# VHH binders against Dynein axonemal assembly factor 10 (dnaaf10), part 2

Target 1, 357 residues: Dynein axonemal assembly factor 10 (dnaaf10), of Dictyostelium discoideum (Social amoeba) (q54e33)
Amino acid sequence: MSALGESNNKQNGKEILHNYVTKKLTSQPYSCQWIPTSCSVVTVGKKTSGGISKGDIKIHQLEFDDTSGDPKLNLVYENEFTNPFRCLSFFKQANQLQQQDNRKFITGDFNGQISEWDSDICDIPIWGVKGAHQGSISAIDAYADNLVVCGGKDGTIKVYDTRIKPNSANDNNGNNSSPISTFEQTNKSNCWSICTNDNNIIAGFENGDLNIYNLKTNSIQSTTKLNGGICSIDSNDRSNILNQFLITTNKSFISIASFNNNNNNNIEFKDYDINKEPNQTIWSGIYSPWNKKDNENIFTIAQGDGSVSMYRDDCKLIDKVLVSDLPILSLDYSKDRKGLLCCISLKKQLSILISPC
Key: E = the ipSAE of ESMFold2; O = the ipSAE of OpenDDE; V2 = 0.75 times the mean of E and O plus 0.25 times the DockQ between their complexes.

## First folded at step 1 (VHH)

Design b1 (framework vhh_4orz_3)
Fold by ESMFold2-Fast, scan of step 1:
Structure b1 (fold): chain B 357 residues (1-357), chain A 120 residues (1-120)
Amino acid sequence: as target 1 above (357 residues)
Amino acid sequence: EVQLVESGGGLVQAGGSLRLFCAASGFTFSDYAMAWLRQAPGKRREWVALISSGGSTDYADSVKDRFTISRDNAKNTVSLQMNSLKPEDTAIYFCAAEPWYDLGSEYDYWGQGTQVTVSS
């Protein structure tokens, strides 16, 4: 995105979030992310034909309006697979804006399988675990090139290292890896959200449970309960996810949480009502990776009413755009181009938004 | 306690019409896609019509322009209007629900079915 394109998102000093291009897809996406070191977006989801549901991976390349006329999303790859995909994660780094050359991503599917893909090839997974969960994998977070954390409908959280060899005692096949850690929740609620780094895992559950695990000691550090199912968790600092993290819920509110007492595991929650209607799902919320130099926090949320809303510190609204008449499920900031966001909706749409920040 | 209860089936002559109803309870109806499937004697169950949580519809080629699916989120109901019925439409008709995010190979919730018989 050029500097001139960024200035088009400000009118009379007002910051504007703009729907740049929207494309209707032949499949239902459930997750979208920008491919590192590119202007391409991967979407994963479900393709239903004749009552049969299959997995779908699509890659679209953004073509800007500056050189080609109208902006376009060009389909450059698609393929179908046996199991519908639920969730997607590229590997996060402590420094989000460090030039990231790892173009591998992890998927979790509705049948409990995790798979690792090379976005430059995609035709066959390069690593995987069949039966990682009983039933759907509802949350996945990949970190530091080899760590994969997944949660699912069975209420467990499992941690995998993609470099670890399969256990030769019980497995004669080279395709199965054992988890390095397994955490069970007492109430067996579906794990909807995960955020991880070198030290900690934060997991959010359908019943409102929020658990923090210490990955180095392999033990639970903190547990609390919010007044809504926890749809997403993201941190403003991946080197220390406990500094501050954003929680979105299925009860029309978000929460901004921070650790205030190192001696007492005390967490301060600041709750903000997004809409006055009850039970609206706020499907996703993410911090901008581009705000770090200015020492301000910018985050964007995906709403069940079809809107995408951008906020500054203390949940001060920057702008809101209506993208669809159906829920927006997933959001991602480009780490290569400041001001680019991608999102997907239940209306089988992929949209690119231009951010003023 | 999740329940899907179908009604409206019966015997009808070729060229006639029937309206099937499905009453849903025990889950957040507005978050689910609703479908009608049918199973004719000696055949596998086949999909007939789908309506998304937002009201978008899709139909099997064999019933397109003859059948119409609709939903009422305030009443937790889905219906199938069946016009220009043919003997080939004879089947047990099932109501099914799937969450947008958790369907793998099968629908999450099923009804018991309602018999539709079309005479020549």
Scores: ipSAE 0.013, ipTM 0.313, lowest interface PAE 7.8, mean pLDDT 82

Design b2 (framework vhh_4orz_3)
Fold by ESMFold2-Fast, scan of step 1:
Structure b2 (fold): chain B 357 residues (1-357), chain A 121 residues (1-121)
Amino acid sequence: as target 1 above (357 residues)
Amino acid sequence: EVQLVESGGGLVQAGGSLRLFCAASGFTFSDYAMAWLRQAPGKRREWVALISSGGSTDYADSVKDRFTISRDNAKNTVSLQMNSLKPEDTAIYFCATDYFEGPLEDYYDYWGQGTQVTVSS
């Protein structure tokens, strides 16, 4: 297998899922997302120099070379910060394809700090919470214009409203806020995955625990346990995240789940093995925003073998591309241009993929 | 000072098993990913297995289903269980953490001195 994911798979003129451009980075990214209303990708992660690890934010713009016309990823911003970044979220909307002018994103770092950034001026955070968690923030999700949900290594889930003014008693640097809700676990398993809207939180844990919370009642609605650590959660509908959601695990399987209030608040699962031998971590899985009109759900997963694979929600494989010889950690669909995906790998690379839809 | 000390290497017949250990000190072990890499004579170092700070694991295609990486944060230890060993697994095995900003074979910094694994045909 090619370490670079050969882009020569336009066989007989038919378009397939393929690597459009890949760029080696000077830092290790852990998360990537398209900036709304742009052809730019933000990556956050870790840059190490002289044995000291720092946070790294990079923004690349997908451009075309003036001479060759070939695609290229042009670095338009980079900066280093005190703490390595673990996770990243733009504010999700009920309708992901509607043009959004909010270009602010939230980061969670390895030292428990949340920070809000304006992607046009990433020099200083515009909002933040120091000590939001004890240890790493492992998962973060943001919704609408102000709701931020984070989960961490300390096993807690905290909910913030970015509009709440800092409490001066606990804000030495002028940017710390109290959470509007906190949910604690007895066994303190690392919260690896969060999916939220303004009504509900779905949280997945390293030990396989899967919890659903109701934000209107500020209470837990459902708890269950899967046979694998829950690496990612994504909903096919952000206006109703409980209707159908995708779970990826570190045990070579994914689950398509639904929460039915008429069935005693139980979660119904359809489990699918993804190349179970050899066992692999399925680091991330996301639903396509583009195919909802046809009532056909398409999702894409990031695999430990360095592949990106696209499926229908019956887990029928559409196509697969090998992008790296090391795991793919994060994926995002462009909401501005149909058929564009970005992903990052453990090989310090950022790739843009063309999707067959 | 950051130190990584590997142990558990040795000579085994093809089809056999070995368990490697790495004792880490001088840094907050639980906050960092740990990796095993190997270098065969005349070859570049290659990544074998990775375990994240959260416990997520990944493996090189050549060792999947045969090797298992695990960590014990209370003991600051990472281990590699190696089953169904093949002659091509013969290499010096290195414990590493993901600090380094270099080429792929130097991707991980704070290398230990390594432990020799020899698989006879």
Scores: ipSAE 0.012, ipTM 0.282, lowest interface PAE 8.3, mean pLDDT 82

Design b3 (framework vhh_4orz_3)
Fold by ESMFold2-Fast, scan of step 1:
Structure b3 (fold): chain B 357 residues (1-357), chain A 121 residues (1-121)
Amino acid sequence: as target 1 above (357 residues)
Amino acid sequence: EVQLVESGGGLVQAGGSLRLFCAASGFTFSDYAMAWLRQAPGKRREWVALISSGGSTDYADSVKDRFTISRDNAKNTVSLQMNSLKPEDTAIYFCAAGESYFWDEGRYDYWGQGTQVTVSS
């Protein structure tokens, strides 16, 4: 017997999204991602001690107890750095499920610095740009082993090539490399979200502006304004043509944008309200790299109410799990093991979730 | 329509206490998480304390066990009790409403103008 209003978990039978293991951290994570070709998660964020805030990088390995078989998150690396970290990106490829051996990641910090790290040796960054932005870097997206796109509080978007080494002549101003492209806005709105591929950058801003830039022509292609600040953008396909992307906002709704005839001047938007009691920020949303059903897009969102929710096309709910009593800020699908998600909350928690797809 | 008005700031000596208040109007207060944020001279704004719509609380490590956040949904108020104040707590304190933290400035739905807290040595 089920009561009226029973969870979708019981209706879906074996299609259950659930919290597999949760660990409390000694620092506040702001971003989390699975390390490619591993069962390890990297988190970056802030550790405050004695009123001083520092950057924190932790790596946890998902392990199983030899006797009970119970999952556990084993801390295998941690270190502190000068500046608190805001955002994190491993290098994306056009096909997300192709074997990716690049275990390097990029961080953006609250003081405008970009750093590249080897996840196997995180002691010293292997590449970086000081003063990449004036103020915090709020969004990072890394692509094709060498392209880094960042957006920040200064309202600019900058594109870097990690193959271009620092020029020591620029040390006096903290800049050790020049961007290959810079895009500016007149309104100086904070750039909260970035999604890139070989040809295009999609950037979302605090004021609701959604801009699409062409990397080949170094120009803006389109601009649209949504009714909320754009917290995250993800593409269902990072090939040369953008066909659909998921947008999350700080006004308790998400938008699914589709390109008519793969032309960025003909974009259709469908808005879907997420539970408005309470009104919430939808901090992040990502497409599953795993295809369970024919031509159906599956995505998962991180909610301000502490929930993680999984949807099919047209925003049809598959399942929802309450992970924390505080917002979930970041989430990532494993590309090595189908059905594994990691997420972090403002309650200093790292959780591993099992997804039905 | 929407207003968040902070009060209770002032000058206090190290080791002293202050209580900050925030009066909210123009939105359904009980549906929102409320937070206190601060900005010290020459520094970025940082989150200090959060209380969810359901009443659960969290604190920045630097203020944990010294500060207490509370809310009164009947009066549409949130307060911050600050004990054992240190010179490093000197900042403008802001009240914010939303489901997000201020470290990504602008991700709160609403915030106030701030109230100055000065802790002398």
Scores: ipSAE 0.019, ipTM 0.403, lowest interface PAE 7.6, mean pLDDT 82

Design b4 (framework vhh_4orz_3)
Fold by ESMFold2-Fast, scan of step 1:
Formats: C-alpha cells, sequence, structure tokens
Structure b4 (fold): chain B 357 residues (1-357), chain A 122 residues (1-122)
C-alpha cells in the first residue's frame, strides 16, 4: 500500500506518476507554468550574486536528445531584472484546454510591482504598475485577456484591467494605472493565495482568513476562518470558481470547498489531513484540466516533504512521487499535452513529471 | 534596530540532544514567521525549520521527527529542540526572520543572526 513501494514495483511507466527529467537551475524559482501552445516552461524567481538579489526569468523547452532519445530541458531564454519575482500567472479561460493564442503572463515581484510579458518577446514588459502594493505581491491570478488580481503583504487585494493604460497628463503623482477595485480586510494579513474569474475572487490569507468577493458589485460576499494559513486556491471550473475549489494549508491539511447560496451564502468544507505527523506545508494544489467525467475531479498537490501527490475527489490517493529532498513550491499541468506536469523545488530544480492520468 | 541572537550550541555526542534559542528584538515578534537554517563546512546554507506567526511549522526532510521548532511570543524567542543528533547535523545554525511571504520565501529572509556552532561527535 505504500505509494513509493508500489511505484518502484511497477513495470509500466504509463501507469505511475514519475520524474521524467530534472534540471538544476542557476537561480531559485518560486513559480513555474507551461507556456500555452508549446512544450516550454517559464520559471520566475530570484538570482543572488555577491549579496545582490535580482529577478530571473527562464524559459526551458522540453526536447529529446538526437543521439540517446533521452528527454532534456533546453534553456531557450534567460534574462535578469531589477526586482526578484515572487509569483506568476498566465491568463486563465473558462475553457482551460482551448487557451490557444494568449501567451502573455503577469508577474508580481518583491517590491510590489506587477508586470505583463509576452512569452515570445520577454525583454521588456508590455504593461505594468509600479507600487501596485506596499511591499511584496504574494499572490496573482489573471483571467480572460485583461483581468489581473493581485494580493500582497500589505493585506489588500487589487484588481487591474490591462487595457487601461497610465495617462501622465491626468496623474500628478506618476504614470501608474489605477486599480478598478481595491479590497481591504478588517484584520490585515498577507494575502497568500488568489483564484479569480470575471465574477468572483477567492482570497486566502496567512492568518487563515478565506474571503469571497463579488466583482460585479465590488463587495465582499463571505468571510470564513480556517485553522491554517491558506497557501493556494484552485477551482475545478473557471466559469464558476465557487462551485468547487481546492485549498491547501500550512497545517498538513487540504480542503475541498463549495459556496452554497442555498445555505445562507456560506462555504461548505471537506477537510483532509495529509501526513499530519509531523506537520507539513502543502504549498500548492491544482486541478487537472484533463479527465473530466461524472463529478470525478483529479488534483495534484506539492508537499513540503518534496513529494508530489495525485488524488481523486474526496482525497483518494492515485499515486505519489518523491521529487526532491526539499519542498516543492509550484506545479502546473500542460494544457497542450495530456500527462505532463512541471514543478519546481527549493533545491533550485525544475522537473517534468509524467502523470498516469 | 532589528537583532537576532542565537545561543545553545555546543559539542554533543551522536544520539544526544541540544536546544537552540534565538532572542529577537527591534520588531513586533508575533507578526513574523521565524526560521532556522544551517551551514555545514564547505556546503551552502540549508533551510531546517520554519514557524509561522500563527504557530504552524515546517521541517526539512533531513530533520523531520528529530527536530522541533517552537516560539514564545511573550519572551520574543524562537527555539529549536534537536534530538537524536547525527554527525551530519554538524553546522553553524542561523536564526532568521521571514518577510512573511510564505509559502515562497525560505531564501528571502530579511534579517539573520550571526549563528551558533553545533558539533556532533561520533
Amino acid sequence: as target 1 above (357 residues)
Amino acid sequence: EVQLVESGGGLVQAGGSLRLFCAASGFTFSDYAMAWLRQAPGKRREWVALIYSGGSTDYADSVKDRFTISRDNAKNTVSLQMNSLKPEDTAIYFCARDEGLYPFEYSAYDYWGQGTQVTVSS
């Protein structure tokens, strides 16, 4: 019954979650995502040299060696920037598997700046806001082609429309775009996680606060407190993120939650402990965009013990793989190739995993 | 001025225990996550344990089930209880203040202590 023992005993690689290729990086990545319509992964993070910390963007293409046929991660782009990058988001769509033409992504950095990049030409940001937050941006999520939601250490959530550009003639204090909405929490805490669409924002905080906002009315709809800091939030349906969403925490548990208007607009939770002794952080969790069938959803989590684990609804384990001896911080499903996952660890490694489903 | 001062290091035999302390001053201690990192001779600094403002904890695989991090907000201290020590645990141990950008900032600490030496003999 041990996942690690079963994986070692399997003879068919297509039936196990396994490490396909791992590459050591020259920088510490904090986030990784597949570039739409490609076999390329972008990582953003921090490069420290001589006591100076800079931002780092790398793009690796998954290729195969011409002589051996072995998989390899070929560095096709690398550049350094003034501020270390904290978080990354491509624009999500209502149908995630039909995200065919938008190869732009948003970054949030440790100095409170948002930047939009074209992954085909990363040299200069195509849009940005300096001082979007006071202090670091800790969470970012982008939706459709223009909506950007960010949360930061200052405890605020800000919503931007990338179509609205700075106008220096109307801005006496600078050339920054103004947010279309700003939300402040009563008990200010670092906003660690955001999941958004056109209608709603779900935001998770270090103190365990979980807030739901309505973007149509620019108002808060629900506030709940969990017994752990909320590390990540993801929805199984971007057209209705409130129907079902996955929460990971820093207290060895995850929650599968739903917002129910028929139950006084309250959130309903199903909590599952993940290796509670000793306590560990579940750094990230994401739903698979593949294998959608009758109420069965597949999700994968990134664990503080260096493992990546895959589950079905109600937290039934499919498989688990040990990727690193340090925490896995970020992971993403390819939306172009079924069965490909990318993840990064605190050991400055980028790994490509093969998923059994 | 933010200051972090470590103590409690020393020489111990394999299988023994040590408790490290970090005294913090110059900031609102209860608002910050605190971490312990270590550096062995000839190696890079390695993250060991983290404790959040709310009391939740994380540990590196190499020290799980052997080390326990704790905090006392009334005394502005963070502690690391080290049990079943191995020669490979020999290192300088550093206390660090986390910027509060969990989950991604183990390497982005804004303040560090000067370290305390732990030596584990066979």
Scores: ipSAE 0.013, ipTM 0.322, lowest interface PAE 7.8, mean pLDDT 83

Design b5 (framework vhh_4orz_3; at its last look DockQ between E and O 0.44; V2 from the best seeds 0.00; counts 0 for: pae E 7.6 > 2)
Fold by ESMFold2-Fast, scan of step 1:
Structure b5 (fold): chain B 357 residues (1-357), chain A 123 residues (1-123)
Amino acid sequence: as target 1 above (357 residues)
Amino acid sequence: EVQLVESGGGLVQAGGSLRLFCAASGFTFSDYAMAWLRQAPGKRREWVALISSGGSTDYADSVKDRFTISRDNAKNTVSLQMNSLKPEDTAIYFCAAEYGDLFYPETSEYDYWGQGTQVTVSS
């Protein structure tokens, strides 16, 4: 049986976006990502029982049934923790020629704690920061094996180096580790989305603010206000200055942003309405790592109507699949197998999709 | 102990207005998104309006431009202003709370629920 499964050739005689396997979970996932160098997916979220909410981490492996040959998601790890988890990030790399072999991931929880986990063990965190934020950590992005950028309800963005062990002398902040950088917002809007590399941070806020920070100078480089809360940010290239990026919002539109040829502080925004009536939240959007000729920026979005849609440059629809009758919250492309995408739904579902890119 | 207590329901003529209130206690209100849901006799419960912990709002299409949700973190209250009421708005209205900073209005697993308040709109 092929790991990619069957395709439907309804329109153009080509493979279309397809729901390959869906599994109902015992917890509500808020984020999902493929574990590097594997066919396994990690989900993090919340398990509520009797009004008590706890954190939940699950790892499922994509397997094939010995009897039918059909794909299945086999639960290989599950554990509960004190605080519900909000967000998840594996480490991204700038070098496109090197495979991402780091199987460690970072979580941000609803109580402001960051934790680093080894996906091969997962029983106790290998690094962490208590009270990294006041209130929820709403966004997290990890880069170059040691850089962790987090944003939260307190409106701040903090940068940590996982190589720095907790220092008990940081008594004034109530934390065992100090951030290497902190950025504050005047209006203290919740930071819902982050995209980073070693030079820049792009942060999106609930009030529609989109800020770009220079990590080397520890200063704000640009600020723009969009007409909607910014749910996700992804870059088509994490090298250099993050010069092109995809933004999804809670007002039925996405924006594709790029630096203009005049200077690095002049950003061009192209807005595209997805499903303006009725209004829907576009919870997540990600660029495909498996681009074709001519540096095509193919991307996929997770929609409030339960759909996953794939687009080409200039927001031309390639294909769309209805995955759930409740919103899709998170998406991730496999970097190890072309054509595999995972997503999670508010219906406590984990789905694997076959992607034409 | 956690409590959500709704008030402000009643009988009103079509085209009229009502304001519902929800008083929260026993949890850190500012950490929760708040929602209003309704259930008409013999129908499934449906989401009406939501306000995030940060103040962002969203509305079901059936009530958009007629209803307004707001919150007061100092008083631990959320309110729903209902204008241009229709007979179709007749339902028991529930206040619900979801821990976190994003809103998920379609979730069936709100952390806390009120007992509901009756709204009756006569034709």
Scores: ipSAE 0.289, ipTM 0.660, lowest interface PAE 4.2, mean pLDDT 83
Fold by ESMFold2, look of step 2:
Structure b5 (fold): chain B 357 residues (1-357), chain A 123 residues (1-123)
Amino acid sequence: as target 1 above (357 residues)
Amino acid sequence: EVQLVESGGGLVQAGGSLRLFCAASGFTFSDYAMAWLRQAPGKRREWVALISSGGSTDYADSVKDRFTISRDNAKNTVSLQMNSLKPEDTAIYFCAAEYGDLFYPETSEYDYWGQGTQVTVSS
């Protein structure tokens, strides 16, 4: 990270977590992720005009001013679509630092539709499912080249394979694939978060339920209830997502969880209060992909007070930066440039951050 | 055109009760989270109560157990039952709406806002 180590925002010669560049957007983003093998970020969200909410996709490229050398975010693509988007996911890999040529991503929208996009040409989705959920899709996660897991307002979890083309004989709408698995919930709580690989799904709900599903047996493996709505879930190891996973909540705490080898039906949780104020939403949390070889599980969280905070997995604070005066909703680590993150705020901002680790 | 129209405000003695209503039109009501906020003159706007699109409720600590938010998706209304009113509850009360899941009740930025209705609690 020699280019990032030459930042003019050092303190005593040491790189600090800081806001590198921010751009105000013309729409409200709800999710952001880096395009693999690039310096570009996709944001998805909504734009409301005349009482109609439309979805949009924007792609920004991190560039530098030719004269000053200052960083800037150049809008290189935007388009509007009928339904507002809530969530997006590129396809995750077992090793998150693997070089990949698949630059496709999946969106979930507020009207229950899944869409797959080629990040090079986002004008028309290349695959999709209308009515995948009744109501909003609030969470989506994609794995390998084809696995898509989504959850939403109806409390169901549905699993799709993007290699399966729409089958008109099974769907009178003409363009839908059937899910390869569906998990129903007695509690019809909104599914706010999903973390998946090819063996397990971890799903978190507004009412605090945390469910683990086994994809090989097509069944629920365990359920637990936390004392707060589950805003996001991320695992330290995509090849084994139950090894350790980070849970953020809307009640000012996070939980770090793992399965106990002595009792596979029990999840051991360690809860950490992030803020003494009682009801801060911690919108998102994500492990760094970069420090796995050094036996560190560093993670970063997006907070309702507009800050981004970086922690070790014993929950010792590494650094914190105020990015906005409104909540930070989503963040993502670059898999191509160590220490580079993107995040978005409820103040319609896209920001690029630089971190020390 | 989107409209949020508050009603039910007025003057009430301390210890009394008041019920606010917000009638919504111009959007798909069942897909919106609804909130009540209030602002006293010269003070920062504060969140009072929230009801999510899924029907979950949350309240500011200052009004918990005294105020109740509810929604009627058949009538496109949200209401705020305010009991045991105190002079510090005096404010303009605003109805607000946000498309999609609303689990950030502390924000002041919502998609739509009503004009507000005055609530005055005499000591």
Scores: ipSAE 0.023, ipTM 0.485, lowest interface PAE 7.6, mean pLDDT 84
Fold by OpenDDE, look of step 2:
Structure b5 (fold): chain B 357 residues (1-357), chain A 123 residues (1-123)
Amino acid sequence: as target 1 above (357 residues)
Amino acid sequence: EVQLVESGGGLVQAGGSLRLFCAASGFTFSDYAMAWLRQAPGKRREWVALISSGGSTDYADSVKDRFTISRDNAKNTVSLQMNSLKPEDTAIYFCAAEYGDLFYPETSEYDYWGQGTQVTVSS
């Protein structure tokens, strides 16, 4: 395994990536994403009191004070729900730079329920599936306007179309839909990560299994075992997610993978170790939606030591910032404001990071 | 009633080994991440090892490669194999549980706690 680059190419001593603002939260978020066409971030998570865990949805608006120049995060919405939330996803488009008018997002919770929300009205879900999984939904991704893919503790992947209404006759609970497809992982390991479009699903499991599914044929295309639990999967091209995708693990390494249809359906992996420190979890990794140079991809990872690191696709370190003394769990790039990222930590913090990249 | 009961603590010589056990009851064990924490006299409680509901593990740097955490969901037990023990490992060891597949390295976020078991390592 090659070492992930340690050299801080600080151009002229200036920090490329820095913590713009951090806010302490009253509950533990597990996921954060920017609301499309806004300067707001949704966080979903868990609030535990007296052994009872509840769900928490918050919306935080980034405000720039013209007078002080200091950014501020304002809580503009908060509510609690019966089920604690584990993951969320807005609907992603093939072109990541296209402004999405769709401000709906999907959540998975610890009780195996899927919910669809309008970010403008988060009091009641607009769509949902109870019992989509036995146990927690650990991963969820949404594509186009209607495709929802989720993975859970039960080792299954479920595919839903939010446009499909439940057949009135069998489910008295008007809000439950049947999955279009179900995939079962052989080892029944927890699905920790999903990346999907309308053609393929890339799924990562706690036990290190990486499965690629074909949504057109409803079959498995590839199965590979990695030496670590797969914490996150993200592609540099949502229209063709198999071209290149980033894998992060709980064993201190990342992998840049590519699926080559011309070469016996083989996946090529480039593995990189972080600082030779074993057992550091890389909880999240995402590609920047903006490329600086022709075909150059930049990605950012959230690390167990509380740092966020930005890399070039050749795994050279651009910059690193310590955001918390506890693990950073989730990252998201703003598609509307170039250079802005959000992240959450196990220290119950939401941070906005800024980068010229 | 939720219970976490630790056992296996005791006196051991430096370089020796101990195996701690924690028996859980009163909750759905398989839905919880489990952790071992320790508190030495005059020191802050620190996490030692954790294991997710699915079996993923993590360790404090001070015990890495010496300690091994494992769980048996069928028996509702979590164990800590401690090898190459040092006097610095002397502490009360606690078993703790956190709901969900993620685990917290901090003590304040755990839902349930055991009463602890004393581990003493002599020089």
Scores: ipSAE 0.245, ipTM 0.657, lowest interface PAE 2.2, mean pLDDT 88
ESMFold2 (binder alone), look of step 2: mean pLDDT 88; pTM 0.898
ESMFold2-Fast, scan of step 4: ipSAE 0.244; ipTM 0.638

Design b6 (framework vhh_4orz_3)
Fold by ESMFold2-Fast, scan of step 1:
Structure b6 (fold): chain B 357 residues (1-357), chain A 119 residues (1-119)
Amino acid sequence: as target 1 above (357 residues)
Amino acid sequence: EVQLVESGGGLVQAGGSLRLFCAASGFTFSDYAMAWLRQAPGKRREWVALIYSGGSTDYADSVKDRFTISRDNAKNTVSLQMNSLKPEDTAIYFCATVDEFWGYDFDYWGQGTQVTVSS
């Protein structure tokens, strides 16, 4: 019966999560991430002209107009490459907010090639593997400064160390690197999602299989099947053990998975439906790096209806914003500026969102 | 199984119009982007027009302002309205489904439909 309603009667509430600036791109991005120690966003994707599809890398810097003070996305780099890019990963650390000097990122393309890029240069890859997969690389995740895990349409997961060059110490392109580990999914399902550290890999598949692999024993630890293709996996803690993770699916639900304290070999899943009528794909979900203290987890999801929604770890909605009339495919939190999110949509646009948490 | 069946092609004089149709079955049509591609004699297959699941559209520069792609989710059809046709538009036209997130650029099925534009 007591209400904060008097402030609501005198002031209209403002949306906490809002679209700060949106820019239309000349290419279709499939992935976006903030470049560490910067206010710049890299996008990778596909540029089609005359029926020919090429890879596209763009870097935009978030700036403010000197006259109006309005935010703008300034294109500071773009280049085209032979194969369209599907996925992108910077190197994750156990603590995402520790200052990170590594500004290198990994791309996976539609032709099965992995490439490592220095975001300060980009013109030539500094490491790579041709034919890492047969067909598309559908998922990629990088950890520490040298571990790269990729999953492909061929149903395999491959692990690379960017420091290993089997043929020559003077090979500047890394094209002859061999994987340090390979795992095959029994049903040859496309590996859509990967989350890794130096001890474990969690992999999600188109058929709903969720597998956990142990890198120390080079073996599978567990397998579970969810009622939907697994679009993304993110962990709230990438230290020695991956104990809790967020899963998004193509069947209008997300799952929050955690190890049961009473049975450390089993994983408990809590499923939450997201606007199930009509069915939508939840393309991506990520934990906020800023809210890991005080045993409170906040996460944000990218929705097929064009919305971005923010939740507490019990799936309690904090706020929702409509960004596009087409799906939002990828999103990332700035680790340098609290309250900045970037996302891309199937409408060839890059958006910066503001959130206080 | 996924099936895409193209129709509506034919012979038309330069400056004329044709409407192509694609009937889709075996998948949840409304969840997929749909494209039209064409292949002229002795040339590679090229993309023409694309319509996303939400209804937004993209066109190749060669057909922009002349062609219009549309979809009817209730009928599981995608259509291509072709106006101001030119001899260089002569090709076999194919309907394709697009699953860009899962690493598919284009999937297509059927024989296509022949469009011939005379001078």
Scores: ipSAE 0.013, ipTM 0.256, lowest interface PAE 8.2, mean pLDDT 81

